# Designs tried in a protein design chat: VHH binders against HTH-type transcriptional repressor CarH (carH). Part 15

Target 1, 299 residues: HTH-type transcriptional repressor CarH (carH), of Myxococcus xanthus (q50900)
Amino acid sequence: MAERTYRINIAAELAGVRVELIRAWERRYGVLTPRRTPAGYRAYTDRDVAVLKQLKRLTDEGVAISEAAKLLPQLMEGLEAEVAGRGASQDARPHAETWRESMLAATQAYDQPRVSDVLDEVLAALPPLKAFDEVLAPLLCDVGERWESGTLTVAQEHLVSQMVRARLVSLLHAAPLGRHRHGVLACFPEEEHEMGLLGAALRLRHLGVRVTLLGQRVPAEDLGRAVLALRPDFVGLSTVASRSAEDFEDTLTRLRQALPRGLPVWVGGAAARSHQAVCERLAVHVFQGEEDWDRLAGT

## First folded at step 4 (VHH)

Design s72 (from g4 with S30D S54R; framework vhh_7xy4_2)
Fold by ESMFold2-Fast, scan of step 4:
Structure s72 (fold): chain B 299 residues (1-299), chain A 121 residues (1-121)
Amino acid sequence: as target 1 above (299 residues)
Amino acid sequence: QLQLVESGGGLVQPGGSLRLSCAASGFTFDSYAMAWVRQPHGKGLEYIATISGRGGSTYYSDSVKGRFTISRDNAKNTLYLQMNSLKPEDTAMYYCARDKYSWYRGGMDVKGQGTQVTVSS
């Protein structure tokens, strides 16, 4: 496995330091040099997060940041021991597998209290975005596949998926208030898979975007009326179910026509990338990865 | 450490077939969706196909649907792309990537050095 890295917003949450302050510390004092992804984004390691935590402790104790930065070399040996020894908190990947295995075993046994206990452990151990990315979304995908293959019954699938969905909705309600930009998110018409849309909403809110979540099965005309009333900066649409290029084009054409011509429209979800040429012809953006989060957030 | 090694590319005539392989190591292979992407010379990355961790779900770009088949052998930690009815426009460097399901996890990790596919007479 490659060394774990975090985007600046996650590093900020883990370290308890505002994003703006991290940028200022980097620019003015050179306290750390974050790695860059192939796309050019800042990537913070567990060691970088530990450095930020130490700087926060020093500044909280009244040490000026310029002086705290000068003390970093003296403290690096201790920070190395902390990171190497597990002081950087639990490795989410091995624990994520353990949590998912526990959930699956409990699901097979119809042990709802155990499912609840593991979900509580996950949410206590991980920040919201990491809990979603590393545990909750992979669990729902895995459970769905096991149900499709016949390894889990429909009752077992529904038991765990309903509990996980409830926790995702709770995370979304607890997410930071967005104020910078406004996005309206909805599923494609006739699309029932909303987990990805919930995850997108959670991530956008953590990036400072105000989100109006309309959810599943919103007709194009109703979406158009809502957009006229709300006047968002963009619309995000989710599609998971596979469909023909013709069916996708027909549906997206109706959606595009229901929305103001100058309004940015983004399509995401598992099936979105299948139809890039159609999206390009209709002047619709396809969500493809990390750099698109910043584009959606206007950063 | 996560490592992805692509192989199987080469020169082939239009209408021909190739099978690409990707050997994965450094992570629990069957816990992740895997994808194939390609980059023609001087152009951007183009999505080709994705397969879920257990192989239950597959997705294909419109340009390759019906011609390419993505598959995996979790016992061998290997991802495959069977390419049939190859066209000159399929000429590109092909990369395998660990996929994050777009909205679900924020996108793809591209880790391999790629394997070149050239379709010409």
Scores: ipSAE 0.675, ipTM 0.860, lowest interface PAE 1.2, mean pLDDT 82

Design s73 (from g4 with S31D S57R; framework vhh_7xy4_2)
Fold by ESMFold2-Fast, scan of step 4:
Structure s73 (fold): chain B 299 residues (1-299), chain A 121 residues (1-121)
Amino acid sequence: as target 1 above (299 residues)
Amino acid sequence: QLQLVESGGGLVQPGGSLRLSCAASGFTFSDYAMAWVRQPHGKGLEYIATISGSGGRTYYSDSVKGRFTISRDNAKNTLYLQMNSLKPEDTAMYYCARDKYSWYRGGMDVKGQGTQVTVSS
């Protein structure tokens, strides 16, 4: 439940054992019984990885796998005592860091199947909101910065960003639609960065809010027409791209004027807080921190 | 046991400079964007700046852009704010905050106890 798990590709990397060999050992010797994730995928625990490391050590030293398998119960008693002595993962690196490093390495190698496998592992091991906060959003940020600095190519950035985006959209569609409170979410006009908006939508749906996601490049007049038809309880707007205070105020003024006067409007994203005074003058709320999720959800 | 400890505040004359520091512990510092916010006496929180986990991206409030510089040292788990050309309007309690990606670096979830900056002649 609370235990971190890995798909076979990551378990193989952590243990230093080929995927095909892990499958052979499971099939022929029954050395592991990996659990199933809620999605039905095989999940390997830290204990399973430790077992694989021990089997690799023994076979590398010339012990036949059949003999190594017979020694496993005694070795596992020792490993269990060792793991219990360490306590709750205090000295282990965060698994989130390991997954991000694995996906970055795979991206550099143009290994799309490997990126896909690690993404599957992340989503099987972590609840959607934690997957976004701890792995997917930090990965996208890191990849974007590496592309800007020239350490990643455009093709490498597109490869991983496209795959992560697809998984975020999938997670959003799998979330419950919500019950009684309704929000319409869109990016600023001319804004192409939608990952923050997708994260906000995902969090709000998990808080029981019904979300209509309009996405990127929504003109103010089109948003106004949608809002008149949908009659939401609030509008959430995302802005990431840097703008001057004047350009931000001009755009937000048009958005405010396109929407009903009494309808709450929230702005979030990296650029929103830079223009807090503008938002206050236009009677627009700025997303600042975790307590604002409850305000948006009406709780 | 998440902890953020600010230091470096004090009394300074208009036009002066100060460097604030924030020592972070109890979490993997490089995994999080970090922010500086301030609160003048009797007023609400005002956003000042954010820096990404790697330090590769920074964002500034309109009120401090060009005067303040946010930076970090991930090896030391420390966040900095270099404040130049200080004005009386900069007088406030300054807080270090951990910033999440929930709405793309808009989600502060932990704030320190603060360090006072007073700009007066």
Scores: ipSAE 0.639, ipTM 0.858, lowest interface PAE 1.5, mean pLDDT 83

Design s76 (from g4 with S31D A33Y G53S G56S S57T T58I; framework vhh_7xy4_2)
Fold by ESMFold2-Fast, scan of step 4:
Order: C-alpha cells, then structure tokens, then sequence
Structure s76 (fold): chain B 299 residues (1-299), chain A 121 residues (1-121)
C-alpha cells in the first residue's frame, strides 16, 4: 500500500492534540516536519501522529515540552526497533556481541569505569528495547551462568547487575506513560530476580500500557489490596527462581484467590513455563513469546 | 536470514524413544537460550524445555521432567531433545524455538517448521 497521510485536523483528532498546539510545537521546538502534498498542503504520516501522541503523554504527565522533545528520539527509535526486531534482520548482532565481550572482560578485571563507558556507548547507539534485548539481558544471563560455573565471583556478578539495573530504571523513567490500559506488575512472592520484571515493564510502557510496578517480594494479600484499589486490566507476575511443582501451585493458588475471578493474570520469566499445566488449571496465562505482548497490551 | 529446521520425528510405540534434532542457521547460535515446544492437534502450544547458551542452565516442563533431556552442540549449531518413556499424550508437532530475553528469558521469537511425533500402538 502507498503511505497514508492526514490533514492537520485529522492528525489532531487522532493524537488528541489541538491544532494550535501542533503548530506551536512545530515552530518552536522543531519536533515535527510534516511533508507537503503536490497541492502544497501539510501531510502528516502515521509516524507524525505517533510523535504527537508521545509528546501529549509526556506533557500531560507534567514534562515540559522542551524536555519531551529531548526524550522523543529515544522513545520513537525504541518503538521502531521493536517493530523491526519482530519482522526484520538482526543487524546489531556483531556490535552487540562485541559490547557484551568488552563488558565481560571489564567485569573480570573489576574495571567499573570501563563497564560504565561501554554501557553508555550501548545506550547511545541502540533504542531502549533493543539495548535490553540484544545487550543488557544477554549480558546478565551470561554473567549469571559464569557465576554458576565458577568462572565469575559473586562480587563480579553484583558489579555488573547493579550497573545494568541503574540503567534499566533510568530507561523506565524516560518511557511513555499509558492511559487506556493498566497493568499491575510484581515479582512472585519471595522472588529476588527483578530484571525480567523491569524488562516487561519497559516493553509494556512502550506499547502504551500504564504500568504500576510493585517490584520484589510482594505478598499475595498485599497484591490483592493493591488490585482492589487500582482496578487494573491485568496483573503480570515474574518468576525466575526454580521451584517444585507443589510449591509453585501453592503460591499461585494463594495469588489467584487474592485476585478478582475475572481479572486476567499472566506469569512470565524463566521459570514460568515449567508449570504451564498448573497455570491452566488456575486460569492463569503463561507468557510464551513475542505474540503475547499484543494480548497484554490489549490493542 | 535465520532458520530453524527440526528432524527426527516419527511414529513410535508407547514406552519407546526418539531423538529430535534442530539445525540452526543465520544467527550466532551460541548467544541464545534455545527451547523445545509442542502443539498437540487442536490444542495450544505447550512448553517442553529450555537450555541456556552455554548449556549450564536447563528448565523442564513438569510433564516431561525425568523423561526428556535437552542438549546442544554449539560447534554444530544444533539443538537436541532426547525423548524416553514416550506416552500417547506426547503426540504433537514439536518445534525448535529461539528463546528471546523479552521477559528475561522465557519468551520465544522464532520457531521452526516442526517435526511430527506420534505415540500410538
């Protein structure tokens, strides 16, 4: 199909931004450069509408337009990289491998400044979701495996994980806030691994979902109280540490019973899929792959 | 262009064994967690097993634990599933999958063509 374009009035309606504000943003901050039709009229693409939606979300949440404009390239590139990653080539792989190897070597040497420098290089070169998928999460997995095999010490693992966590939290604060769909995310009770939950939160924020992030070690009853107050569209739970089938079923049964019957509950993370039959019996969805992000986002 | 090609399926008697193979190409195989999943006729995808890039971390579905063994040969870009003590309930199309870090491991992004396993007398 040919590229679809909209006149300013239609773009305004689609983005929820009044026409005068669009013109002001274009003139004062250079955030939009709409094309011209052969007849000389302004033509706003689907990308232009997406830019307007991101700026509206940031400014509605109290971010000044000048600051929103600075965040826009990173947020838009993150969305583009996610779309490209689902259906296109993995061209960043050679660079990603080199960055991971460099950070691993620096970690082995306890060279914190070098790890920091490489992390900064990664985040300057890649959009947030691609940085997480291609560099940060693979690095954390590799470091964890090397620690288990005795190749890396606990101190080396902590060095890298703390630095990566700080960057992930920063990326989450920069991510757009959702309006029309709301998820509550928490780790499984007594689960200490939070990187998967942070990654899921980052992905959902970029898909326009409002995320309430409760983090680690949330008891079932406390989650139930939060859900009654917040009335989310779904709950997402992260589990990485291996558990027996009996322990998993006991924990998940308490979680399911603490939550409204009709509320969708999703479990994700490395250990979630091991207990799929338990999840099905308790009417809990298991995150299987990339297609499930669209189900979680609702649109 | 990345590809996953499964082989080794077939018809087998209950209590029998099969070894599935998956040939990977078009990406750095040794960088990824890999998984086996299956889909019985008319049902949804069921997770079987995951193996880390080095092979040191392995997860199994409760339904196959103790019967199936996942392994990999990074030099040959090949993933394996040794299936022992096969049951009629194991009848399904079996898929090799690349495991992405989307929820810090535990999310598939690419699946192969599949290989059919039928367990019947």
Amino acid sequence: as target 1 above (299 residues)
Amino acid sequence: QLQLVESGGGLVQPGGSLRLSCAASGFTFSDYYMAWVRQPHGKGLEYIATISSSGSTIYYSDSVKGRFTISRDNAKNTLYLQMNSLKPEDTAMYYCARDKYSWYRGGMDVKGQGTQVTVSS
Scores: ipSAE 0.627, ipTM 0.848, lowest interface PAE 1.5, mean pLDDT 83

Design s79 (framework vhh_7xy4_2)
Fold by ESMFold2-Fast, scan of step 4:
Structure s79 (fold): chain B 299 residues (1-299), chain A 122 residues (1-122)
Amino acid sequence: as target 1 above (299 residues)
Amino acid sequence: QLQLVESGGGLVQPGGSLRLSCAASGFTFSSYAMAWVRQPHGKGLEYIATISGSGGSTYYSDSVKGRFTISRDNAKNTLYLQMNSLKPEDTAMYYCARDKYSWYRGSGMDVKGQGTQVTVSS
């Protein structure tokens, strides 16, 4: 099994330590040796996050970081014993698949309190981005497919999607404000699915990007006017619903022409990758993988 | 541990057909979207198709739509790609990938297999 890892912004949130401070501690005191992805990004493990939490606790109690770093081997020995004990105690705890199955069953039963309880459990156990990627987005996809196939009713689909939406909006409000880089996010002009856009907004906020979220039903010309007023560093568009190559090209051409020529435009979501050649011809970037989050966030 | 093992590649004439298979292990196969991607010699990765965990939703790149069909057998932990009307331009190393739900519904590949070579030549 692959060990879970977090980008530095997520590790910072989980540990309650500023990104800049983590970099300084790593550079000056050697307290962490994070793994590297093949692309060269820092990858922090649950153990690394635990180390950061211990260092924060000690420095908050008045211990100098240089002294806290010297105590780290003893603390890690105790922490590893504690983590081993928690691991054994948590053998029966729900996993991502179990949480999704539990919420689906509760949705079928119209058991709103149970869906709420499981959502609370998920968000207590996982950082917000992991919760979205591994539990919430897969659940919404499954629910949407079951509704399309007739296995779930419209009421059941709305029940769970509204509850998930409320939690995502709350997480967005709790996320730190971005300062330097600014993105405007909207759904593709005829796109009604907004959960992917909300997930992208949440991820960008956690990467330190200031996000202006315009949502659904924004005509190309109105997006153009908003962009002229806001002067963002990029525009991000979400597209989930399948469409023909011709329809996609016509819509994207209208969008490209409504936006300033030099402004980067990104398209993400399940349908975006289907039309990569169209996007390339129109000088529009397609979101394809994890490395693209850093490209959106900049440096 | 996670493993994806591709098979079924080979040499085929233009207009021919091949069926690729991907055997998955080390995770709950039915809970994840799966994708096929390819890499022609000396070029970058090109997305081909995605199928949802249940098999209920499929997405195809414009270059293969109508010619390729992605499918899965969750009882066998196996992903398939049926390739029809093959063209020289389809010559590439083909990879099976576990797909994430970032941006919603199968966006961002998580892990990629070792690949199987497809060569379309007269």
Scores: ipSAE 0.594, ipTM 0.822, lowest interface PAE 1.6, mean pLDDT 82

Design s80 (framework vhh_7xy4_2)
Fold by ESMFold2-Fast, scan of step 4:
Structure s80 (fold): chain B 299 residues (1-299), chain A 120 residues (1-120)
Amino acid sequence: as target 1 above (299 residues)
Amino acid sequence: QLQLVESGGGLVQPGGSLRLSCAASGFTFSSYAMAWVRQPHGKGLEYIATISGSGGSTYYSDSVKGRFTISRDNAKNTLYLQMNSLKPEDTAMYYCARDKYSWYRGMDVKGQGTQVTVSS
């Protein structure tokens, strides 16, 4: 009963990872223990190749190898369950849903240490972009809706949103600065909802774009002064709160006038989509989807 | 694995009504905002409406506000668009899309579409 194995050069081709990098990952992080042939050569299994493919994917997504190695046991467990053809239990909940439920319950109880512990677990288990998309953004949306319906207090909403914000800002500061393309990101004047903007900043950093994040409550004149000093390749603006077409047009007109003519301006968020025709008249781009990330990154 | 299937389009006279449906599978439906977008023949995509994961928040384009209503049934993994007071300019292919909340970056999957034609 012999399992199929590959020499390191074939494993490298199958996984898309250079031989030298495989050896470094083995020695420094202990991420796999390949069998050795009687002649002393490394023998990599199909499972070992799958491990290398996952590490490559995570590092290509901007996750440091040390962090990717920590995520590996959880990712491989999921892959092995799928390969085995075993269905998940009917009562099994996705990890993302479980983490959101735990943080919501802890938030309701004002249990800040518990919220912190779950946030640490999420960020250790998922790459930053996936953590934001699948856990943190849905959590913040749920918290916001519960606050609006009266089932959560302002204090509970602030507790979790401030903790999430701090973690996301730290992730942005840890990302390497890009050198060839620069974007300035801000919310609309009087806009308080910044989580979508933080997600956009994180995505752009992973695409190699240098990001200057100004955040919420930036007046048009102050944005104009910052842009003159920084001379970015584009400005990205977030607008979420519902506005009348008249108010939206007045605000966007002032923003457009405060910025150099010909500088690309991009607007994202729910309110931008509601007023797409206004954006088109003012020569402002509305974020439409995945292809626009390449346009913002200059590819 | 992610799949979105639109239905309910057809030919209708001006002033008429239609109800579109989108059946979602392959993801946790209640965890994602969902959107309706349309594309008139020979033109670009036009945003119509978004609904939050729980259904608590809705957003509409200026062109349809007061005429269209977006809703969802999370137990059935289904998104709806109720279209009233239809106009010839509403003629388009209608698509549902998943939104991940992240500055609208999550409109990364759209369905195959359902054609709406408003004509006498």
Scores: ipSAE 0.265, ipTM 0.662, lowest interface PAE 4.1, mean pLDDT 81

Design s81 (framework vhh_7xy4_2)
Fold by ESMFold2-Fast, scan of step 4:
Structure s81 (fold): chain B 299 residues (1-299), chain A 122 residues (1-122)
Amino acid sequence: as target 1 above (299 residues)
Amino acid sequence: QLQLVESGGGLVQPGGSLRLSCAASGFTFSSYAMAWVRQPHGKGLEYIATISGSGGSTYYSDSVKGRFTISRDNAKNTLYLQMNSLKPEDTAMYYCARDSKYSWYRGGMDVKGQGTQVTVSS
């Protein structure tokens, strides 16, 4: 076999499923038939690990193991087809769609080295902003949507998101610090979705703006203290997770009150767009797209 | 190649209904979040609704929540907006937009159609 194989203990760690459960699932539900070494030990392939991760996801979501086993063939067909298609992608002349498809297939196959290779290829071929806009951001959205529809696991989403995040943070640190304008960027309190905020930070740094990135889960009072110390020209906030109009207004009111009244505050993300009227009443700008970058950069 | 074509606008009385359609071509429709946005004459662009690529998640502007429904048919590469209980304030040019595939801070339209006019008047 040219494929990497794992002993049961390692397969259990990679899949997040205890050894006893793997043995029970194999015997009772026929979900997995690992190969045996000549010495009689179980040898689990990357495909076998992917099977275990799918079963864990479905059972964690409340699907009974017997029912999860019935869904496996359909989910694994997609994964196998994408792994088989990956070989064609490595020989193709790269373009945005091909890179995204290749990384998605590698993500579904739990092929971290392949995701890394394609990320390096993208960043060598495209300028940072174009790489983000045309390849990395579309990939992250595809992965997120496939996770929502049940065709990708949380582990697959985390795999690619962590690798993309590491590259984006590296690009941010490589960019020169701006001189003329300063923005403080943070997610809404209790907001965990930071990739859009990282992309905004990258764009602003390339426009010559100094960016202080505070990231996820920043409470209003802590943001206020940071702003008092840093004295930025504006604050940019990201809000993605769905919220009621009342909860959004309460949170934004606390944020507005924690910040100097004359300081421009910008909010972006799906939740901000859903609550535009609240933002207008609180004198907060909603980020709408390309035309707003110059306003933020003061150019 | 990449194109969005809106249809279904027209003149309706207050309290009436309209269904807008958007035919998409030149991209993998099911892989992109789609949005409806509107622009009243002489005013800025107003977000109305977004739907995820799978159709599993929807977002609505407070001004239309409970009255409008966004939906999609991925087999037909078509986006819809069902508009009920129409008000004079809903009068605007309505645009189909491909979301940047970022429902986060960087979110925004990367492609927008030509528009379809909706007029709500007695």
Scores: ipSAE 0.208, ipTM 0.609, lowest interface PAE 4.7, mean pLDDT 80

Design s82 (framework vhh_brivekimig_d4)
Fold by ESMFold2-Fast, scan of step 4:
Structure s82 (fold): chain B 299 residues (1-299), chain A 123 residues (1-123)
Amino acid sequence: as target 1 above (299 residues)
Amino acid sequence: EVQLVESGGGVVQPGGSLRLSCAASGFTFSSYAMSWVRQAPGKGPEWVSSISGSGGSTLYADSVKGRFTISRDNSKNTLYLQMNSLRPEDTALYYCARDSKYSWYRGYGMDVSSQGTLVTVSS
């Protein structure tokens, strides 16, 4: 696995430190020497993010930045082994349950700073796809099930979902741009559940696919117009909310008719799996497993 | 290390029954939705059924509704598929899969799968 690097805006979000402050700390105290990309942009490693988090903790506790910077060598003696362990191996797995429990407790208490701190720790410890699969998506599912059972409120669900969404969008911006294959991703008309679509976008970007993300509640006619302008290699659709076979078929028929006949259309989500026969009759692919990512990427 | 180990496949006559089991280890089983997927000879994979982490929600492919029942025992880290009224077209390699949690509930795809167990329905 290659070492992850982040642009300054992503490093700032992961560490909870504003971009301007990171630049000031670098200039005045020499606390970081991030690598430069060929284009001249700063590239921050997991170690750099860990350093920024330590400086933030000290300054939040009332230690002046000049004093915090002087303490950094001692702090790095212990921190470097931890960061190297997470970056060099898959041993971050044992923390997944602890991170989820901490975020759930913080969500119940409306402790947004604590949820933010744990999210930052997760994203510093795990590669983007692993963070999504092992921590973020399980957390969102757990929160959704607890809301359905009445043990969490709508406000608590919104709190964590909004914070997860912000981190996923940041990861998408950090992913390499694809050039040769292009997908347009959208939710079904009247579909509100977008986190799975964001996860799909993240994985496709990681596979080198250029993604145009249209998001939730996209009408069939609007999708058709976008496709005519963008000329993508495929369309990916997300459908989660339960609906009758008749309603699903009517909606998918309108979507299929709005799109060029030869354009591959892929549908994912719980509702697509429930109505697979309809999808097959309308020449629409149902996303069923990990091997389908290569098919979407054209490899 | 995430491991999924299946058992319970075999040869049965049409109208017969089989119960498949999948023993999971290396992850918090109750935190993941689980699925059964099958692949018939010469065909691509077909999703069969899914169950939420708590076991409170289940989904079935139209081809198996009313005949198959998915269940789980989180205390034993085991997933089950009870297959009744088996037909020749149910002949396939059956494998369990750990759903990408969000993929089953709200998004795309399955995360981890096993080697599978063969089910043959023939007279």
Scores: ipSAE 0.024, ipTM 0.421, lowest interface PAE 6.2, mean pLDDT 79

Design s83 (framework vhh_7b18_3)
Fold by ESMFold2-Fast, scan of step 4:
Structure s83 (fold): chain B 299 residues (1-299), chain A 120 residues (1-120)
Amino acid sequence: as target 1 above (299 residues)
Amino acid sequence: QVQLVETGGGLVQPGGSLRLSCAASGFTFSSYAMGWARQVPGKGLEWVSYISSGGSTEYQDSVKGRFTISRDNAKSTVYLQMNSLKPEDTAVYYCARDKYSWYRGGMDVWGQGTQVTVSS
């Protein structure tokens, strides 16, 4: 495993020391020399976090920081043993937050090489499903919200979304071909947001489900024709863009009518959750959480 | 160590109000979307409200205009203000962490729940 590093806000959280105090200690007492990422961000190691924890303990006990700093050489052997023994699943969260923040900053700066480098780091460090759940999907959600609020431009949103999409498609190609069950996956007829559908496809493939991915903007009648030819065990639909309850019901009614009466239909995404009552009335399942993956896979 | 603790449930008359709170611990609260879901008697879990890490909110149609979700990142707490309560709002309310499994809506950590009963 590579040496773990954290940005100052994460290091502050892990050590229980506020950011301003870490900077003051670094500047005035030289207690830390944090590394720099290629993009210029401060990178704190597990050792650096351990040092901050001990300095906080000593200063909380009334020891002046100048005196605590003088003790660092004597603490190093014990800290190294502690750091070497570190192995917590929670470590993945600091990395996930750091990667998301780095990619967002690089996106704002139009630094395509940096976005690419961080994506490579993510995919090397995490298994595919965890990379999607903890880093890629939260990043895309944040980017989409910032674009909708006007904080990010269309070009910035497109830059990162295009790069993430390419990586997700590559992961899908590498995923095992399923034979256990067959699902047809598509976005709602006028839906452009396909990243959630790609993530669902990736997860289902890892569960042994054969996936036919139809993607964006599939009209109800065309989906119906595909289903008659493919005869899947279920249909999974993605809907993200906000819609009125009436428009959602009209669209879902057409979709339900285009599909065989007994065929299970699942809908996921933000808009499906907003209109759960409509889905229930139309005998359509709403994806609500992690436990629903087994239901989709037929286990 | 990841934990969500709900408080604020109880018995209230139709038209009344309740404020639910969910205290989170063991994770970087500000990095996650949070939501509320409810288990209605005789039915499965249904989603109620969602708040993103950035503060964007969404509501189920039946509660829109009556319920308000909010968060306080400094306190690692998410709230659900419930106004104009109806008998059909009677349910066990669960706080949940959303990890975006289907690009939003993939709840992966749940609280123990708090009972809300609306009856005359």
Scores: ipSAE 0.243, ipTM 0.612, lowest interface PAE 3.5, mean pLDDT 81

Design s84 (framework vhh_7b18_3)
Fold by ESMFold2-Fast, scan of step 4:
Structure s84 (fold): chain B 299 residues (1-299), chain A 120 residues (1-120)
Amino acid sequence: as target 1 above (299 residues)
Amino acid sequence: QVQLVETGGGLVQPGGSLRLSCAASGFTFSSYAMGWARQVPGKGLEWVSYIYSGGSTEYQDSVKGRFTISRDNAKSTVYLQMNSLKPEDTAVYYCARDKYSWYRGGMDVWGQGTQVTVSS
């Protein structure tokens, strides 16, 4: 009689936790001590898989992995997903503020290794969407505003933005591709702020939408050609930079005219909200909040 | 807990003024962008105004020059000063915190709403 064991890729599938996250949790928090085969390969038991499932449930429910790891002895004894939040009354938000403050301080000091370490900690502690929503996007917004107000220099802004962007692009490449519904995402013509578009792409992929991400500087006519070739279910556009009502209407009119009349067009970002009446006149949907993700992703 | 509490709605004559207040608690107010949105009976939700953590402001075209958004970080409060009110401004007004889920525009916390009625 031998205890059943699994290699890391099978343990990852059974627990619903990606291989890289299992390695990060083992390395940083010591949550598992997998057995070794005589050949030196890691062997995960059914108990190890159960531990991973409990950690996933806690982190999916907003508990940071560092706090979830502290609950591990109780979880192993009880084997209860319903202990999510019991004794772990603190969620990821206090940690999120601390991580953002740490990265801002490190950025001001040009401490690239510290920014990298905190980013790695965030991505080990939070699922991709929570990492984006609670840490990365607020950090990038704060950095942009501090740069505009003169609190951060251009060099400091570039340092942290480049490091965050690299991590966000990696998360997008690792995200589920999607199968049945297809969206084409692009920035407004001449729009340089792409982080919101990347965040939207990440969210939609996790909702099972196939995303074709065209990014920055796509002319209206080229978007029209891409749409004719790809035949998506919708187009999502990002616009952040402040624009006059006239310039916004001219640009959106050109975009609407370049796209098939019956194709749903969604616009997100600060400039879309500022010109909502223009969007309504041109039969374009404005992203208003969390409920609109389901409208983009499904029925 | 994160909470937004709205005050200042009411009945006003066309051409009149109202000031809405939204008191925030349970989060670091100065780090978040805040907005006001309204829902007219029989219509969808319409965004009205937005103020970033740094103090920059954005307005819906229909309210530019008439409405002013402001914030007091020491009091954790956002305000909407509404001047030259029109019957078409009649709506339930909601205060909201921006989650940044489409970078700027993912509202994640909403107030209870306050009724503004502009009627002769």
Scores: ipSAE 0.153, ipTM 0.547, lowest interface PAE 4.2, mean pLDDT 80

